# VHH binders against p53848r504to814: the designs that were tried, part 31

Target 1, 311 residues: p53848r504to814
Amino acid sequence: TYIMAIFNATPDSFSDGGEHFADIESQLNDIIKLCKDALYLHESVIIDVGGCSTRPNSIQASEEEEIRRSIPLIKAIRESTELPQDKVILSIDTYRSNVAKEAIKVGVDIINDISGGLFDSNMFAVIAENPEICYILSHTRGDISTMNRLAHYENFALGDSIQQEFVHNTDIQQLDDLKDKTVLIRNVGQEIGERYIKAIDNGVKRWQILIDPGLGFAKTWKQNLQIIRHIPILKNYSFTMNSNNSQVYVNLRNMPVLLGPSRKKFIGHITKDVDAKQRDFATGAVVASCIGFGSDMVRVHDVKNCSKSIK
Short names: E, the ipSAE of ESMFold2; O, the ipSAE of OpenDDE; V2, 0.75 times the mean of E and O plus 0.25 times the DockQ between their complexes.

## First folded at step 14 (VHH; framework vhh_ozoralizumab_d1)

Design m4 (at its last look DockQ between E and O 0.01; V2 from the best seeds 0.00; counts 0 for: pae E 12.8 > 2, unsure alone 64.6 < 65, placed apart)
Fold by ESMFold2, look of step 14:
Parts: structure tokens; C-alpha cells; sequence
Structure m4 (fold): chain B 311 residues (1-311), chain A 121 residues (1-121)
């Protein structure tokens, strides 16, 4: 299992005479410490840099500000002689194709897009032009301001286009009880599949893609728990659709899965803790559950404590 | 690097049987799900079957369920498709595939040349 460590880029100072260079050096020192802690327990670490908040209802930094916050930091990390560059994998958390382009120019390895291409229609073209880049295709609905009102998973977006669905080796049409209990994860799987089809049709290669069911994005806290429990179903979900020219077939079994449970609202709800740092301990227990259910990568804030759960 | 070589195709009458083989090399065959796909003349691509690494789990679309059987011999790095009760609509070039996650309107990415199956009187 890979560990992806979250790093939120600090906004630049507006004080008179302030410069980003000192801020970048301080951030780089923090990243060196984070990497040292992670590499004590792991052979490699993924650093996920974010210059724009994706929390529901958050105020979105402009594209220019996101670039200013994130791109110089990524460049500094790649240029550092104090990091074992062969053990440090860089990811940028962005839904903007132009930010992704700039990050690729300075040596990022992964584009982590919480929207799965929904927020920027040019994203798949950028990924397709860069076959060495890994792309995390994440599930959400709507946008940052509307997504939490779209958590009703009773109707399937692909509807009557679906011909067959399978979970493991079982045709789901044969098991009525399974159908009722799996509506949520099958909705998520079909919607991920739709975005996956669009990515492939735009030239993205299948080996570039890792999928993420998007905990906390258009999901209630109970739905987040269902998704974690049902990762084995998602990882063994496949479906076909009828076409006038050909059959369309999607199989999620062979796609790597990322889960990001860390410091999400549902952990605080079930633990009754209000402080995000106290929830880091509870997050370690949830991370262990994510791994036990089959997550290939986990995205966390507290690498030291969560790394012990992976072992 | 990855090589998949299909064989065993040919001409057969309706109701007949045929067994396809796929010789695999360049990867650890026993670690991977394997698939058969086919392309009928002038038609799009169709997924035909899937088999788990152990050989213990298989999947089929309704069009071939009950007539086709996928199997594998991990000691010989070979994938098989037993096709029974063949129909004219089964006429196609058959390909074996590793790591199939999507089959649709985009360019098909096979490793082998395929093997032609023709079902006619």
C-alpha cells in the first residue's frame, strides 16, 4: 500500500518587503521532515501539494494564485539535494488543466483531480499529451458549492444504457438482495466508469489512471462508511453497455484505488471529537480499515501515526 | 515485451466446436486476469470472457454464456477458449488480452494478431 502525504501550500505574505523565497524554504524544510518520517517506515512516499482548498463550500483561490502557491514549491522539491529524489513521488492536488500543465513542466509525477475531469474539460487532453503522468480520477457530483446537495444515489446516471453488471463473478441481476444493498457503490462505480470512458476516449492510457471514490465529495457521513466497507465490491465491479457499433465494457477490478479518509468530517462525527489533531489518532484506525478492505493508496495528514497502521 | 500469440482458429460448421489457445510470455502469467475479446467483420469489439489468475472465477456476456468456456494452464502460460454450439454470429477475429479495463469505441490495443474463427455452412 502507498502512502500519500497531504501538504497544503501556505499562502504568500502580503507584508511590505515579503518574498516567497523564504516561505518556500520553510515549506521545503517541513517537507524534508515529513519525508524523513515517512521513509523511516516506507521505501517511498508520495507528497500531495495543494494550492487551492477543495473542502466543500471553501473559497477557491484564483488559478494564478494557485500556480503561485504550488508551482515554485514543486520545483524546489524536485531541485533539492537534501531529498532522495528516487524515493519521493510528487503529486499536485488540482482540478485545473492549466495548473496541471505548469506542474508537469516542473517535474510533478501525479495529477490528483478531485473532479475526475468534471471541473475542467481540458484536463484529459493534458493527461493524454503526457503519458508518463499518473492521473487520479476521483468521483464527485456538481461543483465545490453544490456537491453536498447531490448525495441521493437512488437513480443510476447511466440508466437504461447498462446491459449487465457483475460483482466478482456474479451477474448482479441474479441476486436481488445484493442489488438493494449495493445501490450506492454501484452508482459510484458507474459514474467513475463514465469518466473513465471519457478519459480513454480522449487518449488517456489505462496505465495512467488510479481511481478514487471521493470520500466526503457528494456523500453523507454514513455513505462514506458504506464506501469504505464496499471497496471490495468496487474493485470487483464491471458492467457492459449496449452500442449500435460495439459493446462498451468497463472493469474496475484491475484499477488501483485511492482512499482519503484523513480528518474527514465523518471521523469526527463517530468519535465525537471536535479537534482535527485528536482525530488523527482515530484516522489511523480508519486507515487500517481502508487497507483491510483493499485500498491501494491512502491519503493522510499525519504520516507518522498512519504509517504505523499500514505496517 | 509482453507477447500473446493466438491460435486454433479456422472454419467450422454451425453447431460445431473449436478450441482457441493463447501462448503468453514477457510477464508472470499466473498473476493476471486474462480475457478474450472478438471483432466480427465490419463490427465493433466485444468482450467475450474473463478468468481470474487461479482459474476459479470466470465471467461471460449473455451472448456466449453456456456455450463458451475460458480456462488457463498456468504451468504452460497458456489461455484457452472452448467454443461449443457455434453460430454464424460467432464469426470473428479472436484476441487474448491482459489487463482489460475498458473496451469501446477507441482504438483497440491488442498484443497479438488474433486468430480467425469462421462459422459457415
Amino acid sequence: as target 1 above (311 residues)
Amino acid sequence: EVQLVESGGGLVQPGGSLRLSCAASGFTFSDYDMYWVRQAPGKGLEWVSEIYPSGGSTKYPDSVKGRFTISRDNAKNTLYLQMNSLRPEDTAVYYCVKDLTYLGYTEFDPRGQGTLVTVSS
Scores: ipSAE 0.341, ipTM 0.754, lowest interface PAE 3.5, mean pLDDT 80
Fold by OpenDDE, look of step 14:
Structure m4 (fold): chain B 311 residues (1-311), chain A 121 residues (1-121)
Amino acid sequence: as target 1 above (311 residues)
Amino acid sequence: EVQLVESGGGLVQPGGSLRLSCAASGFTFSDYDMYWVRQAPGKGLEWVSEIYPSGGSTKYPDSVKGRFTISRDNAKNTLYLQMNSLRPEDTAVYYCVKDLTYLGYTEFDPRGQGTLVTVSS
């Protein structure tokens, strides 16, 4: 299991009136410490740098600001002699193709896109042009301002275009106990599959793609829990659909899965912790569950404690 | 280099049977999901069957379910497709493919030369 450490490059992390360089050095020191903590238990660590909040209903920084916040830092990380570079994997949390391009230039390894390509039509092209880059294809609906209103999965049946569904080696129609209970994860799988098709059609290679069912994005707190429990289904999910008089077959089997439960609101709903920082302990438990259900990668704030949960 | 060589195609009457073979090389055959796909004249690729590495799990579309059987011999690096009760609509070039996650796209060149199956009276 890989651990992805969240690092938010926000204005609050910058000293008021300080030189940009000084701010970068401070952030770099924090990252060095983070890496040290992670590498104490892991062979490698993923650092996911974000220059723009992607939380539902959050104010979005401009592209320019996002670049200013994230790219110099990523460059500094990659050039740092104080880090074991062979053990540090760099990721950028962005849905913007231009930000992705700039990050790739300075040595990022992963593009973490919460939109699955929905927010920027050029993202897949950028990924396709860089075959060495990994792309996390996340599930969401709508946009940053509308996604929370789009958490309706209970009424979803096989789309008109969907012909067959498979879990493991079984037709979903034969899964009597699971059919009604797995509508959510199957819908998520289908929609991920649709985005996957678009990525592939734009030249992205299969080996570049990781999937994220998008905890906290267009999901209720209950749905997030359900998704975690149904990861085994997602990892064994395939379906056929008709498109323009042609058959499309999508198989999500053996695709790596990322889950990012860290400090999410759904945890707060369970533990009654209003403050996100108070959710770290419970996050550890959830992380353990994520791994238990087959997550290949977990995205977390508290690397030190979550590493213990992983082990 | 990954190589897939299909064989066993031919002309058969409706209701007849054929057994296709695919010889695989250039990769650890026993570690990978394998698939049969087909392309009829003037049509796109169609998924026909899937088998897991151990051979214990198989999948079929409704169009061939009950008539076709996919199997594999990992010791021989060979994939098979037993086709029974063949119909004219089964006429196509059949391909063996590796790691099919999206029809027509795999990690490697998904197809060999293919083998033609013609079902006609």
Scores: ipSAE 0.234, ipTM 0.670, lowest interface PAE 2.2, mean pLDDT 89
ESMFold2 (binder alone), look of step 14: mean pLDDT 79; pTM 0.808
ESMFold2, look of step 16: ipSAE 0.000; ipTM 0.293
ESMFold2 (binder alone), look of step 16: mean pLDDT 79; pTM 0.808
OpenDDE, look of step 16: ipSAE 0.024; ipTM 0.433

Design m5 (at its last look DockQ between E and O 0.01; V2 from the best seeds 0.00; counts 0 for: pae E 16.2 > 2, placed apart)
Fold by OpenDDE, look of step 14:
Structure m5 (fold): chain B 311 residues (1-311), chain A 120 residues (1-120)
Amino acid sequence: as target 1 above (311 residues)
Amino acid sequence: EVQLVESGGGLVQPGGSLRLSCAASGFTFSDSDMYWVRQAPGKGLEWVSEIYPSGGSTKYPDSVKGRFTISRDNAKNTLYLQMNSLRPEDTAVYYCVKDLTYLGTEFDPRGQGTLVTVSS
């Protein structure tokens, strides 16, 4: 299991009044500490740098601001002699293709896109042009301001175009009892599949793609829990659909799965923790569950404690 | 380098049977999901069958379910497709594919294919 450490390079992420936002050196020191904590138990660590909050209903920084916040820092990380570079994988949390381009130039390895390409039509092209880069294709609906209203999964996104579905090596039609219970994860799978198709059609290679079912994005707190429990279904989900005069087949099997439950509201709903920082303990438990259900990578804030949960 | 070599195709009458083979090399065959796909003349690619590494799990589209059987011999690095009750609509070039995730315009690695013609 890979650990992805969240590093927010935004003023809001710094609980201590934003004074440290302008200091790349200070941020770098924090990252060094994060790496140290992670590498204590892991062979490698992914540092996911975000210059723009992607929380639902959050105010979005401008592209220029996002670049200003993230790119110099990524460059500093990649050039740091205080880090074991061979053990540090760099990721940028961005849905903007231009930010992705700039990040790639300075040595990022992963583009973490919460939109799955929905927010920027040029993202897949950028990824396709850089075959050495990994792309995390996340599931969401709508946009940052509308996604929370789109958590309705009673109907399948692909609708009548779906011909057959397969879960756990079985035709879903043979599992009548599971059909209704798995509508959410299958719908998520189909929508991920749709984005996957678009990525591939735009030149992205299959080995570049990781998937994220998008905890907290267009999901209720109950749905997030259901998704976690149904990761085995997602990891074994395939479907066929008609497309014009051809059959499309998508198989999510063996695709790496990322889950990012860290400090999210759905945890707070369960534990009654209003403050996100208070959710670290519960996050550890959820992380353990994520791994138990087959997550290949977990995205977390508290690397130190979550590492213990992973082990 | 991954190599897949399909064989066993030919002309058969409706209702007839054929057994296709795929010889695999250049990768750990026993660790890979294997697939058969086909392309009929003037049509797009169609998924035909899937088998997991252990050989215990198989999948078929409705179009071939009950008629086709995929199997594998990991010791021989060989994939098989037993085709029974063949129909004219089964006429196609059949390809062996490794680790298929999306059947679109491109699917690699694959072999040269083997032609199956079902005709009276």
Scores: ipSAE 0.772, ipTM 0.901, lowest interface PAE 0.6, mean pLDDT 91
Fold by ESMFold2, look of step 14:
Structure m5 (fold): chain B 311 residues (1-311), chain A 120 residues (1-120)
Amino acid sequence: as target 1 above (311 residues)
Amino acid sequence: EVQLVESGGGLVQPGGSLRLSCAASGFTFSDSDMYWVRQAPGKGLEWVSEIYPSGGSTKYPDSVKGRFTISRDNAKNTLYLQMNSLRPEDTAVYYCVKDLTYLGTEFDPRGQGTLVTVSS
């Protein structure tokens, strides 16, 4: 199971006269320490660099600002002689195709797109032009400003377009004990599947794609728990849908899955008032649960403490 | 379906106290995270407090910390806000809010709110 470590790129500093090089040097030193801690326990580490907040209702950095925050840092990481380059995998957290294109030029390995191509219609073309790039296709609804209002999953958003559904190759209609309990994860799976087909139609290859059900994106904290419990359903899910006079089969079975469970407010609800000393341990327990339910990659804020829980 | 009815507002002098109530129905109150938010005249919504379903964890912004106390009675499906040492800056319409998304900044006031006016 892979660990993806979150790194938020900071803007240029004005405290020392605005020297941009000093900010990158400090960030690179933090990255080196992060990699040292992770590689003590693991064969490799994924560093996920973000230059624009994707939290609901956050103010979005401009494309130019996102490039200024993230691309020089990625370049510096790849050019560093202090890192074992064969063990460090770089990801950029962006929903903008131009940012992804620039990151690819400087040696990124993974494009982590929380929108699943929803926010930028050119993203799939960029991924398709670069067959060695891994793409994380994540589920959300709406946009950064509206997604919180769209966490209503009692009805299927794709409605009558969905013709037949399977879990473990068994028609869901024959699985009455699962049908009513799995509406959330099946709804998420169908919406991921629709975006997956759009990616394939644009030339993205199945082996480039990891799927992410998008914990905390258009979901309540209780829905996050259901998704974690139901990862086995998602990994064994397939369905048919109607698309322009054709019936399309969408197969999510055994696709690699990323989960990002270590968001601060979600952890707070799960711990149910556990004191601050115990909170680091509780975060690790949630990450271990994600792995136990079948997550192939976990995205975490605190690599050192979460790594202890994995081993 | 979900109904939240705020009450207990009124006119009070600076330094005074008020106790707000929120009657909840249409959902399992004891399973829900609950919030108070407020909207001052001409301003956006501001978070005022949070309480977990158990009642054992509460949170406040620095602007009200030490003066406001959120509480709940799960047997009566009621949320409370005790407001002490009120200041003119606390003048606002106060709303109770059920559940937020995982990242926690979007509020969906369902009720009419209750007006608190703090004035000399």
Scores: ipSAE 0.000, ipTM 0.168, lowest interface PAE 16.2, mean pLDDT 79
ESMFold2 (binder alone), look of step 14: mean pLDDT 80; pTM 0.810

Design m6 (at its last look DockQ between E and O 0.56; V2 from the best seeds 0.00; counts 0 for: pae E 14.1 > 2, unsure alone 64.6 < 65)
Fold by OpenDDE, look of step 14:
Structure m6 (fold): chain B 311 residues (1-311), chain A 125 residues (1-125)
Amino acid sequence: as target 1 above (311 residues)
Amino acid sequence: EVQLVESGGGLVQPGGSLRLSCAASGFTFSDNDMYWVRQAPGKGLEWVSEIYSSGGNTKYPDSVKGRFTISRDNAKNTLYLQMNSLRPEDTAVYYCVKDLTYLTGSKVYTEFDPRGQGTLVTVSS
């Protein structure tokens, strides 16, 4: 299991708006510490740098500001002699293709896109043009301001076009009980599949793609828990559909899965912790659960403690 | 180099049976899910069957379910397709495919796109 450390490059991280260098140094030191903590138990660590908050209903920084916040830092990380570069994987949390491009230039390895390509139609092209880059295809609906109202999964996205659905050797379409119990994860799977198709059609390769079911994005707290439990279904999910009198087959089997439960509201709902920072302990437990259900990667704030949970 | 060589095709009467084979080389066969796809004359590609690397899980579209059986011998690096109760609509070139991830009527997307020459199955009275 890979650990992805969240690093938010926010203004609060910048002590002096005018001294970008000093701010970068401070951030780099923090990252060095994070890496040290992670590498104590892990062979590698992923650092996910975000220059713009992607939380639901968050104010979105401008593209320019996002670049200013994230790109110099990524460059500094990649050029740092204090880091074991062969063990540090760099990720940028962005849904903007231009930010992705700039990040790639300075040595990012992963583009973490919460939108699954929905927010920028050029993202897949950027990924396709860079075959060495990994792309996290996340599930969401709507946009940052509307997604929380779109947590209705009673209907399948592909609707009547679906012919068959499979988990292992089971045709789910023939099992009413199973269908009813797995509507959410299958819907998520289908929508991920749809985005997957678009990515592939735009030249992205399968080996570039990781999937994230998008905990906290267009999901209720109960749905988030259900998704975690149904990761085995997602990892073994395939379906056929009719398109223009032709069969389409999509297979998500064995695709790497990322889960990012860290400090999220659904944990707070369970533990009654209003403050996100108070959710670290419970996050550890959820992380363990994520791994137990087959997550290949976990995205966390508390690297030190979550590393212990992983091991 | 990944190689897949299909065989066993031929002319058969409706209701007849054929067994297709696929010899695999150039990769660890036992670690890969395998698939059969087919293309009928003038039609697009169609997924026909899937078998997991372990051999314990198989999948079929409704069009062939109950009639076709996919199997594998990992020791021999060979994939099989037993086709029973053949119908004229089963007439197609059959291809063995490794790690099928996305299929349309016009394209097969695999990790390494190894598609053999296929084997022709003709079902006709």
Scores: ipSAE 0.772, ipTM 0.903, lowest interface PAE 0.7, mean pLDDT 92
Fold by ESMFold2, look of step 14:
Parts: C-alpha cells; structure tokens; sequence
Structure m6 (fold): chain B 311 residues (1-311), chain A 125 residues (1-125)
C-alpha cells in the first residue's frame, strides 16, 4: 500500500496550527524532513501539495492565489539537491485545469482532483495531453458549498442511462439480494464511472487513472465507514449504460483505489471529538482497516505514526 | 507475444446456429477474463459477451442475451461462443479479446490491442 503525505500550502492550515505562513524556504524544509522520515521506512514517498482548501464549506482561494501558493513550492522541491528525486513523487491537490497545467510545467507527477472533472471541464483535456501524468478521479456531488447536503443515496438506477450493473465476485442475482445494503457504494461507483467515461472519451488513458470514492465529500460519517467496508465491491463493480446512441460498458475492476481517512470529521465521532492531533493516532487504526479491505493508497497527515499501521 | 485465433464462422440461414472458437496463446489464459466483440459491415466494434477467468460468471448485452452463450476451456486455452437463433443483424466479423477495460457497443478500448484476424459470420435469407 502507498502512502500519500498531505502538505497544505495555505496561510491558515489546520494541520500545522497556523505556524507557517507561505514561506517557501520554511515549507521546503518541512517537506525535506517529511520525505527523509518517510524514506527511512519506505522506498518512495508521495507528497500531495494543496494551495486551496477542499474541505466542505471552505472559502476557495482564487486561481491566481492557488498558483502563487503551490507552484513555486513544487518547483523548489524538484530543484532541491537534498532530496532523492527518483524516490519523491509529487502530487498537486487541485480541481482547476490551469493550476494542473502550471504544475505539470514544473515537474508534478500526479493531479489529485477531488471533483473528478466536475468543477473544471477542461481538466480531462490537460490530462490527455500529458500521458505521463497520473490522475486521481475522485467522487463528490454538487460544489464545495453544497456537497454535504447531497449525501442522500437512492436505491434506483442513476437515471434512465444506467441499464445493468454487476459485481464481478457476485453474479447479478446475488447483487439483487444485497441491493439495499450496497446502495451507497453502487451509486458512488456509477457516478465515478460516468466521469470515467468522460475522461476516456476526451483521450485520458485508463492507465493514467486512480479512483477515490471521496471520504467526507457528500457523505455522512456512517457512510464513510460503509465505503471503507465496501471497497471490495467498488473494486469489482461494472455497469452498462446508453450513451451517444451506443451501449457503454464501464468496468472498474483492477482500478487502483485511494482512500483519505486522515483527520476526517467522522473519526472525531468515533474518538469522542478529540482534537485533530489526537485524531492522527485514531486515524492510524482506521488506515489499518482501509488496508485490510483493499485500499491501494492512503492519504495521511502523520506519515511516521501511520506508517507503523501499514506494517 | 499474445495470439488469439478465431474460427468457426460461416454462412448461416436466419434462425440457425453457429459455434465460434478462439485459440489463445502467449499469456496465462486461465488468469484472464475474456470477451467477444463484433464488427458489422461499415460499423464500429460492439461488445457481445464477457466470461470471468474462472468460467463461472458470464455477461451479455440485451441484443444477444438468451441467444448467445460464452464458455471457456482453461485446459485447452480456448474460448467459445455458441450462437443460436441467429438474425441478419448478427452478421459481423467476430473477435475475441483479453484486455477489455472500457467499451461502447461500437468502440473497444484495451491496454493492448491483440485482436486476431476475426471470423466472419453471415446470416442471410
């Protein structure tokens, strides 16, 4: 299982307690320390840099400000002689295609898009033009301000366009027996699959894509637990739909899956609403559960303590 | 090198039956899900059937469900398609594929495109 370490390039990052205000040299030093700690335990590390908050209801930085916060930092990381560049994989957490384009110019490896192309229709074109780039296609609904009001998942086909659905380790008859218990993960899979179709139709290759069911984005805390338990269903999900006068078959089998349980609000419900740093310990226990259910990559704040849970 | 060799096509009257075979080599056949796709004259590729590596799970689009049966013999590295109650609209070149990740009824996407020569099925008069 791979570890993706979160680094927030924002003036008031919740994770750093507001101690560092956009100082590139200080941020680079923190990242060098983070990488060296991770590389002591692992062969490689993925650093996920974010210049704009994607938390529900957060105020969004402008595109210009997001670029100012994130692009010089990515460039500084790639130019550093203190890092083994062949072992450091860089990701940018952005839903804006122009930010992704700038990050690619300075050497990013991964575009981590929580919207799955929903927030910026030009994103897939940028990814398709850069076949070496890995793209994380994530599930949410609505927009940043509305997503948590959209956590109602219905036991119906996703409109008239969905014709049949399958879980590969369970035939269609057995899926009917589980239908009410799996509504959430099947709806998430269908919505990911629809965005996947759009990515493929725009020239993105399947081997560029890693999927993320989006813990905490348009989901309640109980729903997040269901998603973690039902990762095997998502990894074996397929369906057919009618699109552009053709029957389309979407197969999510063997797609790599990312989960980001770290410091999410639902862990606070489990741990009696303790502060965010104590939630990092509880997150380690949740990370072990994610691995047990088949997550291929986990996104965390506390790499050192969570790495022990992965062992 | 992956090789897939289709056979068993021919001219058949409407309502007739035909069995297609696909001989596979160059990969571990028993570890791979397998598919049939077809291409009607002047049209794109269309999905026809899927079978899991174990042989236990099969899938079909509505256009052929109940008439076509996919099967496999993992000991012989061979994939089959039994086609019954054939109609003129089933006329196509039929291909087997191993790495189908996304398709429409007329488009097929694979990570590697190992399609064989195909086998022509003509359903006429």
Amino acid sequence: as target 1 above (311 residues)
Amino acid sequence: EVQLVESGGGLVQPGGSLRLSCAASGFTFSDNDMYWVRQAPGKGLEWVSEIYSSGGNTKYPDSVKGRFTISRDNAKNTLYLQMNSLRPEDTAVYYCVKDLTYLTGSKVYTEFDPRGQGTLVTVSS
Scores: ipSAE 0.000, ipTM 0.325, lowest interface PAE 14.1, mean pLDDT 75
ESMFold2 (binder alone), look of step 14: mean pLDDT 78; pTM 0.777

## First folded at step 16 (VHH; framework vhh_ozoralizumab_d1)

Design p1 (at its last look DockQ between E and O 0.01; V2 from the best seeds 0.00; counts 0 for: pae E 13.2 > 2, placed apart)
Fold by OpenDDE, look of step 16:
Structure p1 (fold): chain B 311 residues (1-311), chain A 120 residues (1-120)
Amino acid sequence: as target 1 above (311 residues)
Amino acid sequence: EVQLVESGGGLVQPGGSLRLSCAASGFTFSDYDMYWVRQAPGKGLEWVSEIYPSGGSTKYPDSVKGRFTISRDNAKNTLYLQMNSLRPEDTAVYYCVKDLTYLGYSFDPRGQGTLVTVSS
């Protein structure tokens, strides 16, 4: 299991209230500490740098501002002699293709796109042009301002858009019997699959792609928990669908799965913790659960403690 | 180098049967899902069958379900496709495939294919 450390290079990012918004040297020192904490238990660590908040309903920084906040820092991390570079994997949290381009130039390894390519039609092309880059294809609906209103996942009948669906070690009839119970994860899988097809159509390679079911994006707090529990279904899910006047078969098996439950609102809903930072303990538990259900990678703020949870 | 060699194709009348084979080499066969795909003249690739590494799970599209059976012998690094109740619409070049992402595209690696012609 890989650990992805969240580092927000923006004052309004996610949950840290701008704790990491400082000059490059200060930020780098914080990152060095994160790496040290992670590498104490793990052989490698992923640092996910974000220059723009992607929280639902958050104000979006301009592309220029995002670049200004993130790219110099990424460059500094990659060039740092204080870091074991062979053990540090760099990721950028961005849905903007131009930001991705700039990050790639300075040594990023992963593009973490919460939109699954929905927010920038050029993203897949950028990824395709850089076959050594990994791309996290996340599930969401709508945009930053509308996604939370789009958490309604309807039941569906086979024979419409979806012709057939398969889960390893699960009979189709069993799926039908459980259709009401699993409609969410199956829809998420299908929509991920649709984006996957678009990525592939644009030249992205399968080996570049990791999937993220998008905890907290167009999901209610209950749905997020359900998704975590149904990761085994997602990891073994395949289906046929109509696309471009033809039937396509999508297989999500063996796709690495990332989950990012860290300090998210759904945890607060359960624990009654209003302050995101207070959710770290519960996050550790949820992280353990994510791993238990088959997550290959977990994205977290509290690297030190979550490292322990992973082990 | 991954090599896949299909065989067993031929001319058969509607309602007839054929058994295809695929000899695999250059990779740990038993660790991978294997697939049969087919390409009819003038059409794109169509997924025909899937089998999991252990052989304990198989999948088929409705178009061939109940008629085709995929199997494998991991000891022999061989994949099979038993085709029964063949129809003219089953006419295609059949390929053994290691890396299948989704239907409708070219999937590699695959072999040279084996032609199945169903005609009265």
Scores: ipSAE 0.030, ipTM 0.446, lowest interface PAE 3.6, mean pLDDT 89
Fold by ESMFold2, look of step 16:
Structure p1 (fold): chain B 311 residues (1-311), chain A 120 residues (1-120)
Amino acid sequence: as target 1 above (311 residues)
Amino acid sequence: EVQLVESGGGLVQPGGSLRLSCAASGFTFSDYDMYWVRQAPGKGLEWVSEIYPSGGSTKYPDSVKGRFTISRDNAKNTLYLQMNSLRPEDTAVYYCVKDLTYLGYSFDPRGQGTLVTVSS
């Protein structure tokens, strides 16, 4: 199981470029420390540059600001002689196709797109043009302003177009006990599958794609727990649907899965406390559960403590 | 339909205290993060506090940390903000807001808000 370490690029308080290289050097030193901690326990590490804000009033960075914050850092990481480049995998957390394009030019390996192509219609074309790039297709609903209202999974958004569903190639109708328990994860699977078809139609190859059910995006903390428990369902899910006057088969079996369980609010809901040591321990237990249910990659904030849980 | 009704604002002297309430209906209150945000006259929205669904974790910006306390009563579907040591710069209309799970870029104030005025 791979560990993806979150690195949130700090806003550049030196906007006139006075200490721009010093900021990059400080960030690179932090990355080297992060990698050292992870590689003590793992053969490789994925560094995910960027991040999601869980705070109100976070200003959405402009495309130009996002490029300024992330691209020079990625370039510096790839050019560093102090990192074992064969063991360090770089991901950029972006939903903007132009940012992804610039990151590819400077040596990123993975485009981590929280929107699954929803926020930028050019994203799939960029990925298709670069067959060596891995793309994380993540589930959310709506946009930044509306997704919070869309955590109601009692009804299937694609229900009218879905013709048959399978878990382990067994028709879900034959599995009466699972139908009511798995509504959430099957909703997520169908919506991921719809975006997967769009990616394929744009020339993205199946082997470029890793799926992410999007813990915390259009989901309550209780729904996050259900998703973690039901990863085996998602990894063995397939269905048929009507698309463009034809029936298509969407098969998520054996697709690599990313889970991002390391969010302070999420862990705080479980532990009901704010103590940093207890949150670190609880995060490790949640990560171990993600691995136990079959997650292929886990995205975490506390690399050192979570790395112990992955071994 | 989601309804959020704020109350408890008023005029108070610097150093005074107020307790705001927010009555919630039309959604499963106990499943959502809740927020207080404020808007000073002629200015944009500012985040003031956040509380997890369980009530076990709370967060504050430095501007109010140590002076404001958010709490919730999930049995009564009610959110609270205890404001102590009030300052003139705390003067604003205060709104309660249901969880915006992605980025928190926008707030959806549904109520009228409650005005807090801190002046001698």
Scores: ipSAE 0.000, ipTM 0.257, lowest interface PAE 13.2, mean pLDDT 78
ESMFold2 (binder alone), look of step 16: mean pLDDT 81; pTM 0.824

